# VH-VL binders against q57563: the designs that were tried, part 4

Target 1, 131 residues: q57563
Amino acid sequence: MRKRVYYWTDSEHINKPVISDTILNTGVKINILKAKVEPQEAFLILELFGSKETIEKALNYLSKFGEVEEISKVIKRDLEKCVHCGCCITQCPINVIYMDEDYNVVFKEEDCVGCKNCLKACPFKAIEIFE

## First folded at step 5 (VH-VL; framework fv_ustekinumab)

Design w26
Fold by ESMFold2-Fast, scan of step 5:
Formats: C-alpha cells, structure tokens, sequence
Structure w26 (fold): chain C 131 residues (1-131), chain A 122 residues (1-122), chain B 107 residues (1-107)
C-alpha cells in the first residue's frame, strides 16, 4: 500500500531523527518527495509504503513529533487563464508538470502531491489545489 | 450537518429591486465557493456564477454579467443575489449551492439550497 | 462557452431496467463533469463528481464514466425513486454549463 502525507515538525522536535525513528519503530518505508528545513521548523512531503497497519502505526508515530496530514487532493488548471509560460514547471518538485511538443504546459494530475508550489508560481492564478 | 437555507418566495413588479439570501451552516463558509443557478419555469438549469466568500472573488456567466450582483456577509455566513431592476424574464427558481473549495478536494455542487421562487409580473 | 448536449432528452423505462444517459461536451473537459438528479419541485441533488466518483449516500446502482468529451451516467437496475430529470454539468472552465436535461419517465 502507498500513502502520501504532508508533515510539519515543530521547533521543539526539529533536532530529533523522526524519519529514521519512524522507520525503525514501525518497519514502514519512506520516500522523501520534498523537504524544506528551517532552523525552527521543517516541512516534508512523504510517501509511505507498507501494509495498512504499518502505515497507520507510522502515522501515529509521526504525530507524536509534529503534524501529519494525509494528501487527499484534486488539482485543477483553468485552461482559459493559462498562457503556457512554464513558470510552474520549475517549481514542481516531482516533475508532474511538463511542456509538450506544441509548447503547451501539461499536468499529470494523478501524480500530484498537492504541495501548492505551482499555485504560488502561477502569475495568472490559473491553478487550484483542493486538499 | 452541512446545509444552505434560502430566503422565501418573492413577488415583484418590473423595475423593482430585489435581494435574496442563502445562509450556510455546518461548514467553514469562507473555505468553499458558492454558486447560483437559475431555473426558469419548465426549463433546465442555468449557471449564473460563483463567489468565494473568503475574499468576494466572483465569476459570472456572460449571460448574467451586469444583470445581477453576487455578494456575501461573512459575519452571518450569508450570500446574496441582487437585482437593481427586475424584468419579467427574471421569473424563475433561484438555487444556491456549495461548490469547489480548498478543503479535501472538489465535489462539484455537492450541497444545494431549497430554492427561492421569484415571480416578476405586472 | 462549452456546450453540453444530453441524449436522450427524455426516455421511458421500467423498474429493473438498465438506463444509460449520455452527455457530450463541445470541448475537452478532462474529468470535470458532475451529474445531478432533480425531482419535481425539489432542488437538484448531486450524484456524481469528477465524471466517475459517487457522492456520499448515493446508491451504488448509479455510476458514471467517460473523460474528455463523452460521458455516461448508468443506472444498473432502475428503482421507483429514480424517476426524475438528470443533468450533467462541466466545471472545467468558466462559465460552468449544464446539459439541457434528460427526463426519465415510467413506461
């Protein structure tokens, strides 16, 4: 089974090895899709692999040291507002957004993790993420 | 329970102004768009527009732009649809409905008000 | 504007029948299509969103399929409470547009 989550760790716990401890304590496998670490906080997008029971154990463990939110998402692009400038492409950490042979920007919505970087990058406000 | 409750039926004469309401409850009012739909007697559904209560951003159907005004009062979780000068062709049932938002996906218009019947005659 | 065309405009069916209603968009709308049910003198009720996702509380005999321009609503075994008018709606781009409706009547 696979599950993607947003994870925020508070300043009290930022120096703890939370990801490795989660793996060691639960047996879950974790892929880090995005990480932004500041002196007082960290934000991560994680992809968890395991049985349903293993993933629930991992989510419970993570929640002891921060905030975890499951990614339940739909991304929508307004094609009438989109001018295909490509600013969103460079801001997508998992390369879900690309330019086709006709220079049109294409979204592979099914692989989106809902991080909203493309929403912030779009000068035309053509992108909505429903999480 | 999520619900939208609309104001009661209205009977007006051509040229009069009117403001009908749609009150939301049971959800975060400023986190979802709110749409308005017209249904003329014996006819189908006609999309008027949509408003985001958080910042009052509006999107109107070209057919309704300039004919009606959508607004909200966040303090009482209420949306409004307003006419400055009614005409007989405005006679219809008007529905409000909760639409796309930022919380857990997009569900189309998942919750609808009961409707407000507006009759304009002379 | 994107035009939504439903077929048929009306049909008659019997309880237990398999009923299919189609909806065509004049332009590609991906999966951004919803289906609504409306009974006489009642507000519409949401049945399906994102072309194929069933709204909470809607019976499993209802299903939706399609993407791009061609969409279908299917009722696998018609029940007495299913006689109503059905509307499709695209919400890919503004203005959002509805189909003209399909009236499902008792045979």
Amino acid sequence: as target 1 above (131 residues)
Amino acid sequence: EVQLVQSGAEVKKPGESLKISCKGSGYSFTSYWLGWVRQMPGKGLDWIGIIYPGDSDTRYSPSFQGQVTMSVDKSITTAYLQWNSLKASDTAMYYCARDSGSIRGYYGMDVWGQGTLVTVSS
Amino acid sequence: DIQMTQSPSSLSASVGDRVTITCRASQGISSWLAWYQQKPEKAPKSLIYAASSLQSGVPSRFSGSGSGTDFTLTISSLQPEDFATYYCQQYNSYPYTFGQGTKLEIK
Scores: ipSAE 0.000, ipTM 0.512, lowest interface PAE 16.4, mean pLDDT 81

Design w3
Fold by ESMFold2-Fast, scan of step 5:
Structure w3 (fold): chain C 131 residues (1-131), chain A 125 residues (1-125), chain B 107 residues (1-107)
Amino acid sequence: as target 1 above (131 residues)
Amino acid sequence: EVQLVQSGAEVKKPGESLKISCKGSGYSFTSYWLGWVRQMPGKGLDWIGIIYPGDSDTRYSPSFQGQVTMSVDKSITTAYLQWNSLKASDTAMYYCARYSGDILTGEIHSGMDVWGQGTLVTVSS
Amino acid sequence: DIQMTQSPSSLSASVGDRVTITCRASQGISSWLAWYQQKPEKAPKSLIYAASSLQSGVPSRFSGSGSGTDFTLTISSLQPEDFATYYCQQYNSYPYTFGQGTKLEIK
C-alpha cells in the first residue's frame, strides 16, 4: 500500500533523525516528496510504502515527534472565481502553481498532492478540497 | 545500494551536440536534488547547477547558464546534461552527484553524498 | 557569488600527523558547508556536511568545525589512504561554490 502524509516537526525534535529512525524501526519505505525547512520547524510531504500494518506503525512512530495528517483530498480550482492574484503560489510546497507570461495563475493539477496550503491562501475562495 | 551510474567517455568535434546521462538507483529519484560538476584537466571542481527531478526545477551557475541544459526522465530515473554546440573549452570530466538532506536539523541539502563515476568529454578538432 | 578560499593550497605530512585544513567564505554561510576528498583519477567522496556532521562510512578521525565564514577540516591521525585533494563547498546560496582545493602530499 501507498499513503501520502503531511508531516510537521516541532522545535523540540528538529535535531532528531526521525525519518531514518522510522524506517529502521518499522520497515516502511519513505519518499520525501517535498520539504520546507525553517530553523525551528520542518514541514514535509511524505509518501509511505508498506503493508497496512507497517504504515500504521510508521504513522504512530512519526506522531511521537511531530504531527501527521493523511493526504487523501483532491484539489479543484474554480476558474471563474480565480482573479489570478498569485497568493497561492508561495504557499504550494511542491511548486505546481506558477504565473505564466500573461500573469495568469496556472495549476499543474496532475502533479498536485492534495495539500490544503493554497486553499487557505486564496482570498476569493476559488479553491476546494474534496474528501 | 544507492548508486549513480554515468554514461561512457565521449570524443567530439567543436560544433557537435552531446547529451550525457546519469542513472540513479536504490533511492527515491524524485526526492533528491541532483547536481552537475565540471572538472577541467588538472583543475578543481566547478559547480554547474542542480535539478530537482520531481518537478524539473533547475538552478544554474551564471557561468553555465545558456551553455548547457539539465533535464531528467523520471520513468528511467535518469538525469541528462546537454550541449547544443560543443566548444574545445568544454573538455573536462563531468560528475553528477546527489544532494542528501537532514530535514530535521534544518538541512534540506547535506552536500553531495553520492557521486557518479564521471564522464570524460573530449572536444578536439 | 560567494568565494571560497582554502588554506593551505598544499600541505606535506607524515602518517600519524594531525592535519588541519581551513576554508573561508567571502560572506556568512551559517553552517552550510561540505568537505570532499578526491583521489587522483577518482570521483570526489563526501566526508562532512553541515560543517561538522560526518557522512556515513567516513572514519572518525575526520572532523569538521566552524560556522559563519571560517571552517576547519581536521584529520586527527593521518593514514596512508588520506593523501588526496580536499575541497570545501558552500551550499547556503546559489551558485554552490567550491574552494580551490588543498592537496595533501606525503612528506
Scores: ipSAE 0.000, ipTM 0.500, lowest interface PAE 14.6, mean pLDDT 79

Design w30
Fold by ESMFold2-Fast, scan of step 5:
Structure w30 (fold): chain C 131 residues (1-131), chain A 125 residues (1-125), chain B 107 residues (1-107)
Amino acid sequence: as target 1 above (131 residues)
Amino acid sequence: EVQLVQSGAEVKKPGESLKISCKGSGYSFTRYWLGWVRQMPGKGLDWIGIIYPGDSDTRYSPSFQGQVTMSVDKSITTAYLQWNSLKASDTAMYYCARDYGDYLRGEIHSGMDVWGQGTLVTVSS
Amino acid sequence: DIQMTQSPSSLSASVGDRVTITCRASQGISSWLAWYQQKPEKAPKSLIYAASSLQSGVPSRFSGSGSGTDFTLTISSLQPEDFATYYCQQYNSYPYTFGQGTKLEIK
């Protein structure tokens, strides 16, 4: 199974091998989708792969060194309702929605973090978020 | 106390460069967008653009694209608005304001809730 | 760009009056509209976001309504400190745009 999480931690803890320790101690596989490291705080968007038990153990381990928030939502666009107006593009804070050469709106769904901003922006209600 | 403190008034000649600042305190500087707004003497508010200090992502109004540059220095929680070559038409009060919250915390689209006191820029020959 | 037009451009009112200011968008902006108050020589202050949500610390006599293209700001019982210029702002699409402002003056 897959589970995406926001992870907040101090720069202190990111200097310790918390990600690799989590992998070694639980057997989970981790893909880092986004990372921001600052003097006082670090943010990561992580994608975890494993059994339900393995992921639960990994989340418990991560929570010892920072704050974890689960992103279990999957964004889907109804192409029959979408008229490619672009209103969702300006409301995406992580720029995973863009217009191609043919003026079609393209979603990098795999990079979506489930914030729901594009949902509210779509005047045709073409965007859905599933658990 | 959440606060934005802007640099002092500036008097410049056309063609000169200028960089004004906006220093944030009392909140996580990198977790909120920061916007810039111009108000010409006796006129209304004009939106310049916004910057996300965490990764320096910027979104400009087309009217200001190429005319000004927004930037940040996270180490001193300060945002900047810069002109390479000032024009008389740049004479205005410039405000910075804290905009959307960190999308990771879900607090976005709350409008500009905290404003700096403004920096008056006068450009004359 | 989306044009925001406020009505009236100015109005005079007395303490205790119910005051309504309107804002019209040149195209649909859903509920993505904010209202700001600005007193002379001071920075603007946030009053309302998402058309109808009151900012923390703003008195309950202020309220906002509307969606799509037509929006209103209402002050149910005007107080002396409410005399100021009020601005609407759409944040549905970049660039964000402000209305021209409504000056609320004491009668």
Scores: ipSAE 0.005, ipTM 0.545, lowest interface PAE 11.8, mean pLDDT 81

Design w4
Fold by ESMFold2-Fast, scan of step 5:
Structure w4 (fold): chain C 131 residues (1-131), chain A 125 residues (1-125), chain B 107 residues (1-107)
Amino acid sequence: as target 1 above (131 residues)
Amino acid sequence: EVQLVQSGAEVKKPGESLKISCKGSGYSFTSYWLGWVRQMPGKGLDWIGIIYPGDSDTRYSPSFQGQVTMSVDKSITTAYLQWNSLKASDTAMYYCAREYGDILTGEIHSGMDVWGQGTLVTVSS
Amino acid sequence: DIQMTQSPSSLSASVGDRVTITCRASQGISSWLAWYQQKPEKAPKSLIYAASSLQSGVPSRFSGSGSGTDFTLTISSLQPEDFATYYCQQYNSYPYTFGQGTKLEIK
């Protein structure tokens, strides 16, 4: 199984290697899709891989040191409004929007983390995020 | 003022149990690792292990694994080192010390920046 | 385990002297080395971390250098309060290991 989460580190625990310890203690595999680290705080977008039981253990471990929010948003594009200008491509921090061989913009919707950057970038308002 | 205050000296016989303490104050207790170090009389420093008070995660030196138990009580900002059955070879000064680690990578540690005053444990018959 | 070896095991010096203590690791530890000072019947005191970073409150006459396997602690002008035993410690990998100590004695 695969699950994506927003993770905000607890300021009380900023000095602990939380990601490494989560992997070592649970056996989960973690891909860091985005990291924003400031002094005394951090925000991450994480992708967890493992069995359902392993992912549950990992989420419980992470929640001891910060706040976890599951990503369940679905991105949709209105093809009637989309003119394939590509403005959304450069605004996607995880590169799930690309242009095909016919110059049509394609979304890998299943890989979207719901950050809404592409929504703000579209001058034609062709993109919606469903929660 | 950041401080680690350890419990007083102990005199024990072989086979007895013992639990010594290390109380932190003046800092966020759950944000720092706490290490334990042994110093036998007239000898150098031996690393026992380290515990993270926020979740009681532990890492022991192989020489001490199964010989001692590290634990914490967050409500009173206190760490413990415990023996179920003492041996004469456990006679030593025991120090606690705090350590900073990076939360994302674990790559950078500041070393042991603040130390307790030590607890002398004497085991003899 | 990583073996830490200090040189010399002891030395005698006079106030005002420049003192150098070395520490060698049996394998590469990058810069993950700390130096501690211990006076008789007292707890160790942190002097230097990450091979060359001075701990807050430590006098500027203390300095550390080195990387990889060879490290040095220098006291540029020895003071009476500096007579103590000095330990290096690697924290590159578990278990952490200390050097055997260098005893600095009055000449």
Scores: ipSAE 0.006, ipTM 0.534, lowest interface PAE 10.1, mean pLDDT 82

Design w5
Fold by ESMFold2-Fast, scan of step 5:
Structure w5 (fold): chain C 131 residues (1-131), chain A 125 residues (1-125), chain B 107 residues (1-107)
Amino acid sequence: as target 1 above (131 residues)
Amino acid sequence: EVQLVQSGAEVKKPGESLKISCKGSGYSFTSYWLGWVRQMPGKGLDWIGIIYPGDSDTRYSPSFQGQVTMSVDKSITTAYLQWNSLKASDTAMYYCAREWGDILTGEIHSGMDVWGQGTLVTVSS
Amino acid sequence: DIQMTQSPSSLSASVGDRVTITCRASQGISSWLAWYQQKPEKAPKSLIYAASSLQSGVPSRFSGSGSGTDFTLTISSLQPEDFATYYCQQYNSYPYTFGQGTKLEIK
């Protein structure tokens, strides 16, 4: 299975191999979709792959060095307000917003991590994130 | 080539507003924090604050909080430092610098590794 | 705020000399210390980060050491282009703070 999480930890732990140790100790596979680092803390968006048991072990391991929150946010786009200008495309850090061959902006909502960058970028207020 | 290019020198009077810029190129602008540093004539370096362009999150030095505003325009990879009302004591060279890179780029915890050339601001009566 | 104090405030040296500059933090900052070089009328240039990591393109004659509160920058064999002002900076805690600078002058 596949699970996406917000992860907050100390910058010190990120410079230690917390991600690598999690993989080695649990067998989980991890993609780092976003990382924001500052002196006292780091914020990551992680995508974990494995069995349900493997993912649970990985989340438990990560929680020893920081805080984990499962991504349960739902992004909705109001197609009546959206004019397909593409301003949101460049603001998506994980490239789940793209323009199709007909110049329509497409959201891969199931892959969204709820960071709100596209919401701030939309001049027509067509995007909402439900928590 | 990774570069930060700052706007040109400014000469202002006390009470005037001012907005100076710092344009990034050659790297992922939203993956790095961007800091501002002041250097008064003949003096050392003084940290103003830092902004994360990906979400406009800011951290100010207490001595500059409320005196200046940091902002970014991601569409043109540009950061700004703004005063609503300048004082003679604002006369200084202002530098921008990138810092705390994204783990995905492999440049984390590097201090201020790339600096702009500086913008000289002169405020005189 | 964490206060950074450099020693000496200035020193004179000759080409080929070994030069050591020290920096002390008023509180523990782990290894979160950077060193910068600034020449007159120029922007600062990053030399060292994380107390001992050399920035890309910086000559190997520069080295940094220390942790906690006591840090040193060493130039093993001074070159003509090394005459400049050197600053340490902590980035462990907000606000970030710089040392007052050490001016390295030709003897």
Scores: ipSAE 0.025, ipTM 0.632, lowest interface PAE 7.0, mean pLDDT 83

Design w8
Fold by ESMFold2-Fast, scan of step 5:
Structure w8 (fold): chain C 131 residues (1-131), chain A 125 residues (1-125), chain B 107 residues (1-107)
Amino acid sequence: as target 1 above (131 residues)
Amino acid sequence: EVQLVQSGAEVKKPGESLKISCKGSGYSFTSYWLGWVRQMPGKGLDWIGIIYPGDSDTRYSPSFQGQVTMSVDKSITTAYLQWNSLKASDTAMYYCARESGDILTGEIHYGMDVWGQGTLVTVSS
Amino acid sequence: DIQMTQSPSSLSASVGDRVTITCRASQGISSWLAWYQQKPEKAPKSLIYAASSLQSGVPSRFSGSGSGTDFTLTISSLQPEDFATYYCQQYNSYPYTFGQGTKLEIK
C-alpha cells in the first residue's frame, strides 16, 4: 500500500530524528518528495509504503510531533481554459509541470501530490483537484 | 565549499531597472531558504525577505513589499533581486544569505549561516 | 513588528577583557535569536543561532544565553580580531528584525 501525506512540524521537533525514528519504530518505508524548513516549522511531502496497519502506525507516530494531512486527490487540467502562460510551473514543489518545445504547458499528472499550489497560481482557473 | 557569490557593483540613475544576482554552490540550492539584507551607508542591517528556491515561495518585509522582486533560476543555482524603477533611497549594500536548513541532510541550522560578499548599488542623478 | 534593542550602542574594551552585549525583544521570541559579527568592509558572519548554539568554526570564547525577551552575547577573553560591530536578529516571526548594532572598539 502507498499513501502520500503533507507533514508540518514545529521547530522544537525538527532537530529530532522524527522521520528515521518513524521508520525504525514502525517498519514503514518513506520517500521524502519535498522538504521545506522554516524557523518555526517544517513542511514535508512524504510518500509512505507498507501494509495498511504499518502505515496507520506511522501516521500515529508522526502526529505526536506534528500535523499530518493525507493526499488522495487527482489533478486535472482543462485544456479549453489553459492558455499555456506557465505561471503554474514555478509553483510545483515536485517539478511535474514543464513547457515543451512548442511552449505548451505539460502536466505529469501521475506524479502529482495534489498540493493545490498550481491551482492558486492559474489566472484562468484551468486546474481542478478531484477525489 | 558552500559559497554564495554575488554580482558586481552597480551605478544607476533614478527610474532605471536593475537585477542583481547571487549564485550558490557546494550545497543543495533548492533545500535552503535564501534571504536578502540591505545595509545603507553607515547604517545597520535591514531584512528584505526570503525565497525558497525549490518552489519560489517568498516572504517579504512589509517595508520592501512592492519595492523589489525576489526570484530564482534553479538551473544555474542563482537567485535575483530586482527593481523595476530605482530610487535614490535604494543606494545601499545588498547581501544574500542562506537561511534555515535541510532536513534531508540533517544540517538543520536556524539563522543566516553563509553570506555573499555583497553588491554595492549606487543610485544618483 | 518585533523591535530589537541592543545595549550598549558602542563599547570600548581591551584585549583580554570579558565583554557582554545585550539584546531585548519587544515581545517573546522563545530562543529564536541569532548573533552576527561584521568587520569593516566585510559581510556579516554568523556566530550564534537559537540563542545559545555556537556556529561551526566560531571560537569557544563566544557564547550566547537568554530566552523570551532578554538575550546576551559574551566574549570571555577579547582578542584583537574581535573588534567589530555585533548584531542580534530575531527569527521567531516575519518580518525578521535586527538590532541596531553594537560597535566594539579598542580602548
Scores: ipSAE 0.012, ipTM 0.597, lowest interface PAE 8.5, mean pLDDT 82

Design w9
Fold by ESMFold2-Fast, scan of step 5:
Structure w9 (fold): chain C 131 residues (1-131), chain A 125 residues (1-125), chain B 107 residues (1-107)
Amino acid sequence: as target 1 above (131 residues)
Amino acid sequence: EVQLVQSGAEVKKPGESLKISCKGSGYSFTSYWLGWVRQMPGKGLDWIGIIYPGDSDTRYSPSFQGQVTMSVDKSITTAYLQWNSLKASDTAMYYCARESGDYLTGEIHSGMDVWGQGTLVTVSS
Amino acid sequence: DIQMTQSPSSLSASVGDRVTITCRASQGISSWLAWYQQKPEKAPKSLIYAASSLQSGVPSRFSGSGSGTDFTLTISSLQPEDFATYYCQQYNSYPYTFGQGTKLEIK
C-alpha cells in the first residue's frame, strides 16, 4: 500500500534527520515529492510505501516531530471545459501535468497530491477535487 | 553540472521598466529556493529575497518589498527579477543564487550554494 | 533585522599565515551562518554553511566555528588564491543579512 501526506516540521525539530530516522525505525519506504525548507519551518509532501501497519507506525513517528495531514482528495479534469491552454502545467509542483504530442494537456491523476495549485491557475474552471 | 546563468548587462534611464533573468540547469529547479542579492558599486552584499519555484511563494526583504518583483517560469527553468520603474539608486550588480537542504542527511539548509555570474544594471539619465 | 558585524574590515597577510575572521550577530542565530568568498569582478562562492560545514570542493584549510552570536572563519595556511573579500551571512530568520565584508590583502 501507499499513502501520501503533507508534513510540517517546526523550529523545535527542524535540525533533526526525521525522514531518515522514520525509515530506519519503522522499515517504511519514503519518496519525497516536495521539500520546501525555510528558517524555523519545513514543509514536505511525502509518499509512504509499506504494509498498513508499517505506514501507521511511520505516521505515528513523524507526528512526534511535526504535523501530518493525509492527502485523500482525487483530482479530475472536465474535458468539455478544458481548452488545453497549458496554464496548469507550470503550477504543478510535482510535474504530473504535461502536454502530449498533439498539444493536449494530460493529467497523471494517479500521481496527484491534491495541492490545488492547478485549480487556481485554470481560467476555465475545468479542474475539480472530489473529497 | 549545476549552473545558474544570468542575462546580460543592462543600461537604462530612470522610469524605465526592466526584467532580468536567471536560468537554472543540472538540477530539479522546482525543489530549491532561488534568491536574489544586490551589490552596489564598491559596496557589500544586500539580500533582496527568495522565491520557491515549485509554487512561486516569495519572501522579500522589507527594503525591497514593493520595489521589485520576483517570478519564475518553470517550463524554461528561469527566474526573473523585475522593476516597473527604475531609479538611479538601482544601479548595481544583481546575483541569483540557489538555496538547498537535504532532509535525508539532516542538512536542512546549506545557504546559497550555487551562484549566477551576475547581471550589471546601470541606471542613469 | 539581525545585524552582522565582521572583524576586521580588512587585514594584510602573507602566504602561509593562519588567518581568522570574526562575525558577530546582534541576536542569536543558532548555527545558521554561511561564509562566502568573493574575488574582484566575480560572483561570491560558498565556503561554509551551518557555521562549520565545508562546501563540496572547498579546500580543507578553510574551517568555520561558532554558534549563537559569535562565529569565526579560519584559513590555516593562506594560499595566493585566497586573497579576496569574505562575507558572513545569517539565514536563521528573514530578512537574511550579510556582514559588511572583510578584505584580505597581500602583505
Scores: ipSAE 0.007, ipTM 0.612, lowest interface PAE 9.0, mean pLDDT 83

